# Miniprotein binders against q6w4x9r395to579, part 139

Target 1, 185 residues: q6w4x9r395to579
Amino acid sequence: GHCSLEGGSFVTTFDARPYRFHGTCTYILLQSPQLPEDGALMAVYDKSGVSHSETSLVAVVYLSRQDKIVISQDEVVTNNGEAKWLPYKTRNITVFRQTSTHLQMATSFGLELVVQLRPIFQAYVTVGPQFRGQTRGLCGNFNGDTTDDFTTSMGIAEGTASLFVDSWRAGNCPAALERETDPCS
Short names: E, the ipSAE of ESMFold2; O, the ipSAE of OpenDDE; V2, 0.75 times the mean of E and O plus 0.25 times the DockQ between their complexes.

## First folded at step 11 (miniprotein)

Design qu7 (at its last look DockQ between E and O 0.83; V2 from the best seeds 0.00; counts 0 for: pae E 2.7 > 1.5, pTM E .790 < .8)
Fold by OpenDDE base, look of step 12:
Structure qu7 (fold): chain B 185 residues (1-185), chain A 102 residues (1-102)
Amino acid sequence: as target 1 above (185 residues)
Amino acid sequence: SAEELERLAKELVEKGLELLRRGDPSGLELIVEGVRLAVESGSPELIAEIAKKALELAKELLEQGRYEEAAERVFEVAIELYEAGRYEEARRLTEEIRRLYE
């Protein structure tokens, strides 16, 4: 399964459903029982301009009971708040420079993350076949059915991206938007 | 008729692309409507043509350093295709987007 975060505000799910949202929060991209130690992959979005529609991915976070690995747009990699030199290796995770513009997080449990640093900060998530039908979050449920990808954290199917995305917020943040709104609103 | 829909779709897409090249974001709405009409016409060839044109525009935008706009031009088409039930065409287009940034 391949999930992509591209162009600052676009997502393509594991089941190849494309959608757009504008949010400034941390969201769960991938949660699965196949991730050890209650692991989850998250995405951090922030304002990239003055308009509500000017939002972009600024960091990717892998969070487990043992690690909090952050890859940020400024090319800083941290684990549990401490800066790490690349290549960095834990028990089952390795972060290394793939190219001059790409970082990669490889794991022993079937998760791969490629982060493009330039010209746009983008992320590409790959999961093994063992994850099929067992994923949750913004990347969808990887069950081969694109129409049910907008399933909320509560198991409710939503018709709009904004409500779907909001359900996967990892903190207290403003509601996500699908379209540009009046800057005065 | 299907032929009339195809004609109108082509016109809207061409006009939309022209507006976008000039930096007018309203062009996107025309392209989206064009995609809808193309789908309604039942012409996979026309859909493919629109997708191709969107990608070409995206490439032009990338050359200009307008990276986010490039993505938007293609993704909006992909999203519209998806909403119209054209899942495979949408998927193919999103794959092409990835290649644009490689």
Scores: ipSAE 0.756, ipTM 0.889, lowest interface PAE 0.5, mean pLDDT 93
Fold by ESMFold2, look of step 12:
Structure qu7 (fold): chain B 185 residues (1-185), chain A 102 residues (1-102)
Amino acid sequence: as target 1 above (185 residues)
Amino acid sequence: SAEELERLAKELVEKGLELLRRGDPSGLELIVEGVRLAVESGSPELIAEIAKKALELAKELLEQGRYEEAAERVFEVAIELYEAGRYEEARRLTEEIRRLYE
């Protein structure tokens, strides 16, 4: 299964549902019992355009009880807050520079993350078949049904990307539904 | 009629592409409306043509260094195809988007 984070705030789920959202938060991209140590993959978005409603990916975070690996758009890789030289290896995770523009996080548990650093910061998540029907978060549930991928953190299927994405915030962040007021019309 | 829908869809897409090449974002809404009409016309060939034109525009924008605009053009078409129930066409387009950045 493939999930991609491309351009501004565009996402394509494991079941190939494309959507767009706006938000300046850390979001849970992928949770699964297949990830060891209560692992989760998260995505950090921040303002990128001329208005606050335009946001883009600035970092990807793998968090477990053992590790907090951050890959940020400034090309710095940290684990638990400490900068690491590449290639960087734990017992089940290896982070290395695949090309001058791409980093890869490879794991022994069926998760692969490829991060494009330039010309724009994008991420590509690949999971093995053992993850089928076993995922939740912005990348969807990987059950072969693209129409129910907007399942919230409460287990409710939503019809809009904004409500779905807001339910997966991983912190005290403004809701994606907050808006700027423009009196001109 | 299906033939009228096809003609109008082609006209909207051509106008939208012209606007987008000039950097006018209003062209995107014309392309999206063209997709809606193409779906209503029942012409898989026209839908494929529109998706191909969106990808070609994205490639042009990438060559010009307009990277975020490139993604936006193709993703909005994919989203509209999905919203219209054209799941396989949307899936294929998202696969092509991934290949643009490899």
Scores: ipSAE 0.429, ipTM 0.761, lowest interface PAE 2.7, mean pLDDT 82
Fold by ESMFold2-Fast, scan of step 11:
Structure qu7 (fold): chain B 185 residues (1-185), chain A 102 residues (1-102)
Amino acid sequence: as target 1 above (185 residues)
Amino acid sequence: SAEELERLAKELVEKGLELLRRGDPSGLELIVEGVRLAVESGSPELIAEIAKKALELAKELLEQGRYEEAAERVFEVAIELYEAGRYEEARRLTEEIRRLYE
């Protein structure tokens, strides 16, 4: 299955449903029992002055019990807060420059990430067939059923993208609207 | 009638393109509505023509360095096609814009 984050604010799920969302937080893209050490793939979105959605992808994060690999739009790769030179290899993950404009994160557990750096920051997620029906997050549940394309973190199928997206916010990140209307900012 | 839906779809697309040429982004909403009516009319030729025009606008924006707006023109059409049950046309559009960035 393929999932993509393109054009700043557009997502295409593993079941090929495209949608747009608005948000300035870290969101869970992919969570699955197939990922080792409680692994999860996440996307960081921030405000954009150039898109009509007002938000853009700025980083992709792979988080597990052992690793926090961050690939950002400024071409910096970190693991657990430390900058790494490419190619960077752990036991199960290798991050390397695939082309002059693309970085790739290859794994031993059936997940592959390709990040386009230029002309705009975009991400492409590929998962093996073992992930079918076993994914959760912004990339969808990968079960071939269009009626549950927007299944929230609470297990409810929504008809709109906004409630679906908000349900996959990571941790204590405040909602985009709350940040924008914060009287102390 | 199907003929009336086709006529209205074409008119909305023409008006949408004119608004975009004048710098009015609401023209994109008219193009998306044109897609909806084209689907209701049952004309695959009209859907293909609208998709082609969205890609042409995206190419013009890419030449201007307006990459996120180029994606928007195409993805908004793809989203509407998907919601209307036109899964293959939606997938083809997203793949075509993807190729333009590669």
Scores: ipSAE 0.491, ipTM 0.784, lowest interface PAE 2.0, mean pLDDT 81
ESMFold2 (binder alone), look of step 12: mean pLDDT 76; pTM 0.704

Design qu8
Fold by ESMFold2-Fast, scan of step 11:
Structure qu8 (fold): chain B 185 residues (1-185), chain A 102 residues (1-102)
Amino acid sequence: as target 1 above (185 residues)
Amino acid sequence: SAEELERLAKELVEKGLELLRRGDPEGLERIFEGVIEAYESGSPYLIAREATKAIRLAYELLEQGRYEEAAELVARVAELLIEAGREEEAKRLIEEFRRLIE
């Protein structure tokens, strides 16, 4: 399965449902029992420049009981608050520069993250077949049915992106003030 | 081993310095100055940030087919990592670039 975070605020779920939102928070992209040590992938969004109506991806975080790996648009990678030089390898995770414009996080447990640094900071998540029907978060539930891709953190399937996105906030931040409604609502 | 890795890094630095002396791309000296200033600060975050700029340029040089100049940048970053006691990170950096060149 493939999930993408593109163009600042566009998301395409593992079941290929596209949506857009405007948020300034850390959001849970992916939680799954298939991730070791209670692992989760998160995305950090913030407002950019002089426009208050625009938000963009500024960092991606992989968090578990063992690790807190942060990949920033500044190209600095940290783990548990400590700056790491690439390639950075743990027992199950390797972070390295794939090209001049891309970083990659490869894992032994079926998760791959590719981050585009330029011209726009973007992220691409790939998961193996063992994740099918066992994911939750902004990337959807990966069950082959797009009608329930907006399943909130409370387990309720929504027809629009607004409540779905807000339910996956992982920090102390306000709800998105401006958000786009899914065309299928 | 750490001694073998240090020797390899020094050999790559010597080769890269010879190539840069023959035809230096604009901006390399400024990038090295930034890395040195960060190193002198003793801040791991600042060192990582400035070194990342040099590593990015090395990848840009690889994409242009400028393998020797890319090797020079990698070798210099690896040498700084070895001097800072970060031998495992230097080893992984060298091995990763080796795979890319081949």
Scores: ipSAE 0.013, ipTM 0.374, lowest interface PAE 7.3, mean pLDDT 74

Design sc1
Fold by OpenDDE base, second read of step 12:
Structure sc1 (fold): chain B 185 residues (1-185), chain A 91 residues (1-91)
Amino acid sequence: as target 1 above (185 residues)
Amino acid sequence: GSEELFERAKELIDRAIEAARRGDFEEAKRLLDEAFKLIEEAARRGLDEELIEELRYAAKLVREAIEAGNPKLIRVVRWLLTIVWWEVDRR
């Protein structure tokens, strides 16, 4: 399964459903029992301009009981708040520079993350087949059905992205906006 | 019918984006102008107004992006169009 966060506010789920939103919060991209130690992949969005529609991805976070790995748009990689030099390796996670513009987080448990640093900060999430039907978050449920990708954290299928996205907030943030006249973010 | 016009407009927009990527902005503008005409015609023929509005706006932004030489904006609009196309295809 492949999930992408592109263009500042665009998401394509594991089931290949595209949608957009504008929010300035941390959102859960991926939760799954297949992730060890209560692991979760999260996306941090912030304002990138003066307009409410000018929002962009600014960091990706992998959070578990043991690690909090943050890859930020300024190429700083931290674990539990401490800056790390690349390549950085934990027990089952390795973060390294893939190219001059791409960082990669490789894992031993079937999760891969590629982060494009420029010209646009973007993220690409890949999960193995063992994750099929066992994922939740903004990347969807990876069951081959696009119609139920907007399933909230409470297990309710939504028709629009706004309520779906809001349900996956990791903090107290403003409500996400689905439709904006200015998609540039 | 309106669906055919819509699909043709989609194709023209895609071609416009590709032209812009090649640096052929004149061709891109030409293609976009043609796409706009088709979109408007589709609207008159009763295609989903919400989708038409989104396409119209997206095409406008692409034009502006091309004129400004902003490849980032072009890509963003391309993704927006992808969403719109997906919405159309599933209906």
Scores: ipSAE 0.108, ipTM 0.536, lowest interface PAE 2.3, mean pLDDT 84
Fold by ESMFold2-Fast, scan of step 11:
Structure sc1 (fold): chain B 185 residues (1-185), chain A 91 residues (1-91)
Amino acid sequence: as target 1 above (185 residues)
Amino acid sequence: GSEELFERAKELIDRAIEAARRGDFEEAKRLLDEAFKLIEEAARRGLDEELIEELRYAAKLVREAIEAGNPKLIRVVRWLLTIVWWEVDRR
């Protein structure tokens, strides 16, 4: 199955349900028992331009008990906060430059991520058939039925994206992380 | 108690990365040094070892970002701290 994060804040789930993302936080894209060592794929969204309504993908994170791999729109790849030269290889994961504008994260466990760096930061998630009906997060449940693609972290199917998206937040997104400190305040 | 030391160390680590983001590396390092002292105190007072490990991991992320002085890495660590604290809260 295929899930895409495009055009700043648009998402298409594994079951092909499109929706727009509104929010600035780190969100769980994909959790599954098929991911080793409690693995999860996450997306970081931040404000875009001067508009309060605009949100853009700024980083994708793969985390597990051992790894915290970040691929950033700044074209930096880190693991556990340390910058890595490409190609970067771990036991089960290889991150490499696929084209002049695209990075790929290939894995041994049926997950593939392609990130477009330019002209706009976008992400494409591919999972093997073993993930069918075994996924949760912003990319949906991969069960072949779009009517329950907005299933929240508590297992409730919502008709609208807003409650669904909010349920998959990973963190409180406090004011200190989202704004520059002004000496006058 | 030791839980209060955890929250104080966490706050110092968060303040350190924000100081680094502003380019105030002297203040960032000072806050980080205070955080390490509180982590040692929390360990002595019996704070759970897994929480001590998370605090040390978070402080290490900030230290290395400060040492690199690269704004791109500082942004990454700022995001990673949010994830680290989220993982702690889930336990």
Scores: ipSAE 0.812, ipTM 0.913, lowest interface PAE 0.6, mean pLDDT 86

Design sc10
Fold by OpenDDE base, second read of step 12:
Structure sc10 (fold): chain B 185 residues (1-185), chain A 91 residues (1-91)
Amino acid sequence: as target 1 above (185 residues)
Amino acid sequence: GSEELFERAKELIDRAIEAARRGDFEEAKRLLDEAFKLIEEAARRGLDEELIEELRYAAKLVREAIEAGNPKLIRVVRWLLTVVLWEVDRR
């Protein structure tokens, strides 16, 4: 499954459902029992301009009981509050520079993250087949059905992205604005 | 009590961020140091160690951002801190 965060406000789920939202918060992208140690992938969005529609991804965070890895738009990588030089390796996670404009987080448990640094900070999440039907968050549930991708944290399928996205906020932030738009259009 | 210490620490962190935004990193560092002391004192008084650790982590990230002079990273860390503080407030 491939999930993408592109263009500052566009998301494509594991099931290939595209949607757009404008929010300034930290959101859960991926939770799954397949992630060890209560692992979760999160996305941090912030304002990139003066209008409410000018929002962008500014960091990706992998959080587990052992690690808190932050990849920021300024190419700063930290784990548990300490800046790390690349390549950086933990027990089951490696963060390294893939290209001049791309960082990669590779794992031993079937999660891959590629972060494009320039010209737009974007993220691409790949999970293995073992994750099918066992994911939740903004990246959806990876079950091959796009119609239920907007399942909230409470397990309710929503018809609009806004309520769906808001349900996956990691903190107390303003409500997101949404418009269902194909990022490829 | 410990809750008051956390609130004070939060204020100091916010002020530190503002100082950093103004380019006054020395003041920002000073304020963060004070915030850390308050958090540590709160820990000694027996608050949830998990939350204290998260706050300490967040503060550390803010400090690193300030030291690096990276306002964008400061904003990111602020959101992380907001999450932690939200957890504290609801408990």
Scores: ipSAE 0.000, ipTM 0.184, lowest interface PAE 14.2, mean pLDDT 82
Fold by ESMFold2-Fast, scan of step 11:
Structure sc10 (fold): chain B 185 residues (1-185), chain A 91 residues (1-91)
Amino acid sequence: as target 1 above (185 residues)
Amino acid sequence: GSEELFERAKELIDRAIEAARRGDFEEAKRLLDEAFKLIEEAARRGLDEELIEELRYAAKLVREAIEAGNPKLIRVVRWLLTVVLWEVDRR
């Protein structure tokens, strides 16, 4: 299956459900028992600079007990906070330059990440068939049914993207301060 | 109890990387030194070893980013630190 993070803040899930959001935080993109050592893929979003309601992908993070890999829009690749020279290889993960404008993270466990650096920072997640029905996070549950793609971290299927996205935050973000005077809050 | 020392250490680590992002390396180092002192005091008071090791890891990330002095790396470590501290909070 394929999940994409494009155009700053657009997401298409593994079951091909498109949505957009305006959050500025780190979000769990993919969790699965198929990922070794409690692995998780995360996406970092920050303000786009054009509009305060717009957000942009600025980094992708792969976390496990052994590896904490960050790939940033500035072409910095780190593991455990140390800058790495490409190609960079661990036991199960290789990060390398696929083209002049794309980096790839290939794994031995059926996960592949391709990051477009230019002209716009974007990410493309590919998972093998063993992940079918075994994923959770912003990329959806990969069960062939788009109606439950907005399943929150608490296991509730939502009709709107906003509650779904907020449930997958992996950071202490100042959402309340940003919307302090909102009468609907 | 050493829970207040734990919370204060997390705050200082977060403030240290933010100072480094602003280019205030003197303040970043000062805040980080205070964080290390609080981590060791929390360890002496018997705070959970797993939590102490996670705080030490977080402080190490910030220390190494400050020592490198590379603005792009400091930004990356700030994003990673946010996740690391979030994971610590949910333990």
Scores: ipSAE 0.693, ipTM 0.852, lowest interface PAE 0.9, mean pLDDT 83

Design sc11
Fold by OpenDDE base, second read of step 12:
Structure sc11 (fold): chain B 185 residues (1-185), chain A 91 residues (1-91)
Amino acid sequence: as target 1 above (185 residues)
Amino acid sequence: GSEELFERAKELIDRAIEAARRGDFEEAKRLLDEAFKLIEEAARRGLDEELIEELRYAAKLVREAIEAGNPKLIRVVRWLLTVVYWEVDRR
């Protein structure tokens, strides 16, 4: 399954459903029992301009009981608040520079994250087949059905992205705004 | 058939990794190139698109690791290959 965060506010789920939202919060991208130690992948969005519609991804966070790995748009990688040199390796996670413009987080448990640093900060999440039907968050449920990707944290299927996205907030932030996906994107 | 091609491609990718680990990057590249050909042939023969996509991705990552000449990166790619081959290994 492949999930992408692109263009500042576009998301494509594991089931290939595209949608757009504008929010300035931390959101759960991926939660699954397949992630060890209560692991979760999160995305941090912030304002990128003066308009409410000018939002962008500014960091990606992998959070577990043992680690809080943050990859920020300024290319700083931290674990539990401490800056780390690359390549950085924990027991089952490795963060390294893939290219001059890409960082990668590889894991031994079926999660891969690629972060494009320039020209736009974007993220690409890949999970193994063992995650099928066992994921939740903004990246969807990876069950091959696009119609139920907007399932909230409470297990309710929403018709629009706004309530869906808001349900996956990891903090007390303003409500997200929904916009129609640009067919040209 | 397409399944056989998939398995052969997987084997070539693994051999490419091993060659790279030995520092033989030329051989690794050769093996990987052959793997890509088999992957595409498997696709033409009707192998499941999802499997093809995963295998292509794995091969791409291996290529990047080989080109970087970084043993650590190669080891990381091996982790990812485990994910890609999950369904095959559990058959």
Scores: ipSAE 0.000, ipTM 0.159, lowest interface PAE 14.0, mean pLDDT 85
Fold by ESMFold2-Fast, scan of step 11:
Structure sc11 (fold): chain B 185 residues (1-185), chain A 91 residues (1-91)
Amino acid sequence: as target 1 above (185 residues)
Amino acid sequence: GSEELFERAKELIDRAIEAARRGDFEEAKRLLDEAFKLIEEAARRGLDEELIEELRYAAKLVREAIEAGNPKLIRVVRWLLTVVYWEVDRR
């Protein structure tokens, strides 16, 4: 399955449900028992200078018991806060420059991340079939049904994005504002 | 108690990286030194070892970012601190 974080504030879930939001926080993007060593993927949103959005994606974080890998819009890659030259390899993860404008994080456990650096910082998450029905976070639950893609951290399926997004905040941040592409309220 | 020292150390670490982000490295170092002292006091008063290790890790991240003096790395460490504290809170 494929999940995308594009245009500063747009998200498309693994089950292809699109939504958008306004927020300045670190959010849980993907959690799964299929990720080794309590792994999780997180997305950092902060205030942007882009005319279309007041906030935008500024970094993606992969964390586990051993690794805290950050890939930032400033083309900085760190692990445990230390800057790394590319290609950077760990036991199960390789971060490398795929093109002049894209970095890739490849893993041995069925997760792949591609980050577009220019002209706008964007992220693309790919997971293997073993993740089906076993994901949670901003990318949805990957169960083939878009009606429950807004399942909160408490396991409640919401009809709107704002409560869903807020439930996946890491830390004490302002509540996100829902920004629908097709407001049919 | 030791829990109060944990919260105060966390606050000082957060204030240190914010001082570094605005270019006030002398204030950042002062706040970080105070944080290290509180961490050791919390350890002496019996704060859980896992919490002490997370505070030491957080303080190390800030120290190394200040020493590098790279604004891009300082921004990364500010975001990473949120992740570190989130892991502590969920345990």
Scores: ipSAE 0.728, ipTM 0.867, lowest interface PAE 0.8, mean pLDDT 85

Design sc12
Fold by ESMFold2-Fast, scan of step 11:
Structure sc12 (fold): chain B 185 residues (1-185), chain A 91 residues (1-91)
Amino acid sequence: as target 1 above (185 residues)
Amino acid sequence: GSEELFERAKELIDRAIEAARRGDFEEAKRLLDEAFKLIEEAARRGLDEELIEELRYAAKLVREAIEAGNPKLIRVVRWLLTVVAWEVDRR
């Protein structure tokens, strides 16, 4: 299956459901029991440098007990906060420059990530067939049915993207955004 | 008590990250030094070891990013600390 994060704030799920949102947080993109050592893929969104009112992808994070890899639009690649020169190899993960404008993270466990660095930072996630029906997060549940792609972190299928996206927040949200959603602020 | 020291240390680390992001590495170092003092005091007062290790890990990453002197790395560390905190909370 294939999930894409394009054009700053557009997402297409593994079941090919397109949607758009405006967020400035870190979001859980993919969780699955198929990922080793409680692995998860996350996407960091921030205000766009082109427009103050728009948001865009600025980094992708692969997090597990063993690895904490960040790939940023600034072409910084780190593992556990330490900057790495490419190609960077671990036992199960290799990060390398695929083209002058693309980086790739290849894994031994059926997950591949390609990021486009220029002209705009974008991400493309590919998962093997073993992930079918076993994913959760912004990329959807990969069950072949687009009508439940907006399943929240609590397991509730929503009709709109906004509640779905908010349920997958993992932090890095500005104080102003937190105050806007707080009924007592 | 120790829980108050934990929250104060977290606030100092956040302020150090913001100072470093603005390029004010001297202020960032000063704030981080104060955070290290509070972390050690919280440890002496018996704060849970897992929480102490969380604070030490965060302070170490921020210190290393400041020493590198690269604002791009400071942004990465800020994002990383949030995802690590999320991971700890979900254990």
Scores: ipSAE 0.551, ipTM 0.757, lowest interface PAE 1.2, mean pLDDT 81

Design sc13
Fold by ESMFold2-Fast, scan of step 11:
Structure sc13 (fold): chain B 185 residues (1-185), chain A 91 residues (1-91)
Amino acid sequence: as target 1 above (185 residues)
Amino acid sequence: GSEELFERAAELIDRAIEAARRGDFEEAKRLLDEAFKLIEEAARRGLDEELIEELRYAAKLVREAIEAGNPKLIRVVRWLLTVVIWEVDRR
């Protein structure tokens, strides 16, 4: 399955449900028992200079007990806070430059991430068939049914994106709360 | 209790990152020094070893990024700290 984070704050889930949101926080993109060592994929959103989008993707994080890999729009790749030269390899993960504008994170466990660095930072998540029906987060539940793609972290299926997105916030984000109370500049 | 010390240390680290983001490295260093003191106090009071290890790691990363004066690395470490705190809370 394929999930995309494009155009600043546009998301298409694994079951092909599109939505947009405004928020400046770290969000859980993907959690699954198929990810080793309590792995999770996260997206960082911050203020954008792009017209018609006040929020944009600025980094993607792969987290596990062993690895904390950050790939940022500034072309900084770190693992456990230490900057890495590409290609960078671990036991199960390789991060490398796929093209002049794209980085790829390949794994041995059925997860693949491609990030576009320029002209706009965007991310593309691919998961193998073993993830079907076993995903949680902004990318949806990958069960072939779009009607429950907005399932919150509490297990409630919402009809709209806003409560769904807010439920997948990782940590406390005072800036996001302030911006949510100011809908337009 | 020990959990309150964890929350206070994490808050000081967040405040240190914000001070550094504003260019106030003196305040950032002061807040980090205070956070390190709380982390050691939590360790003495028997807070979970894994929690203490994560806090020490996070504080060390923030300190090194601030001392390096690299804005791109400071931003990465800020995001990483949020992720580390979330990971700990989930265990």
Scores: ipSAE 0.476, ipTM 0.738, lowest interface PAE 1.5, mean pLDDT 77

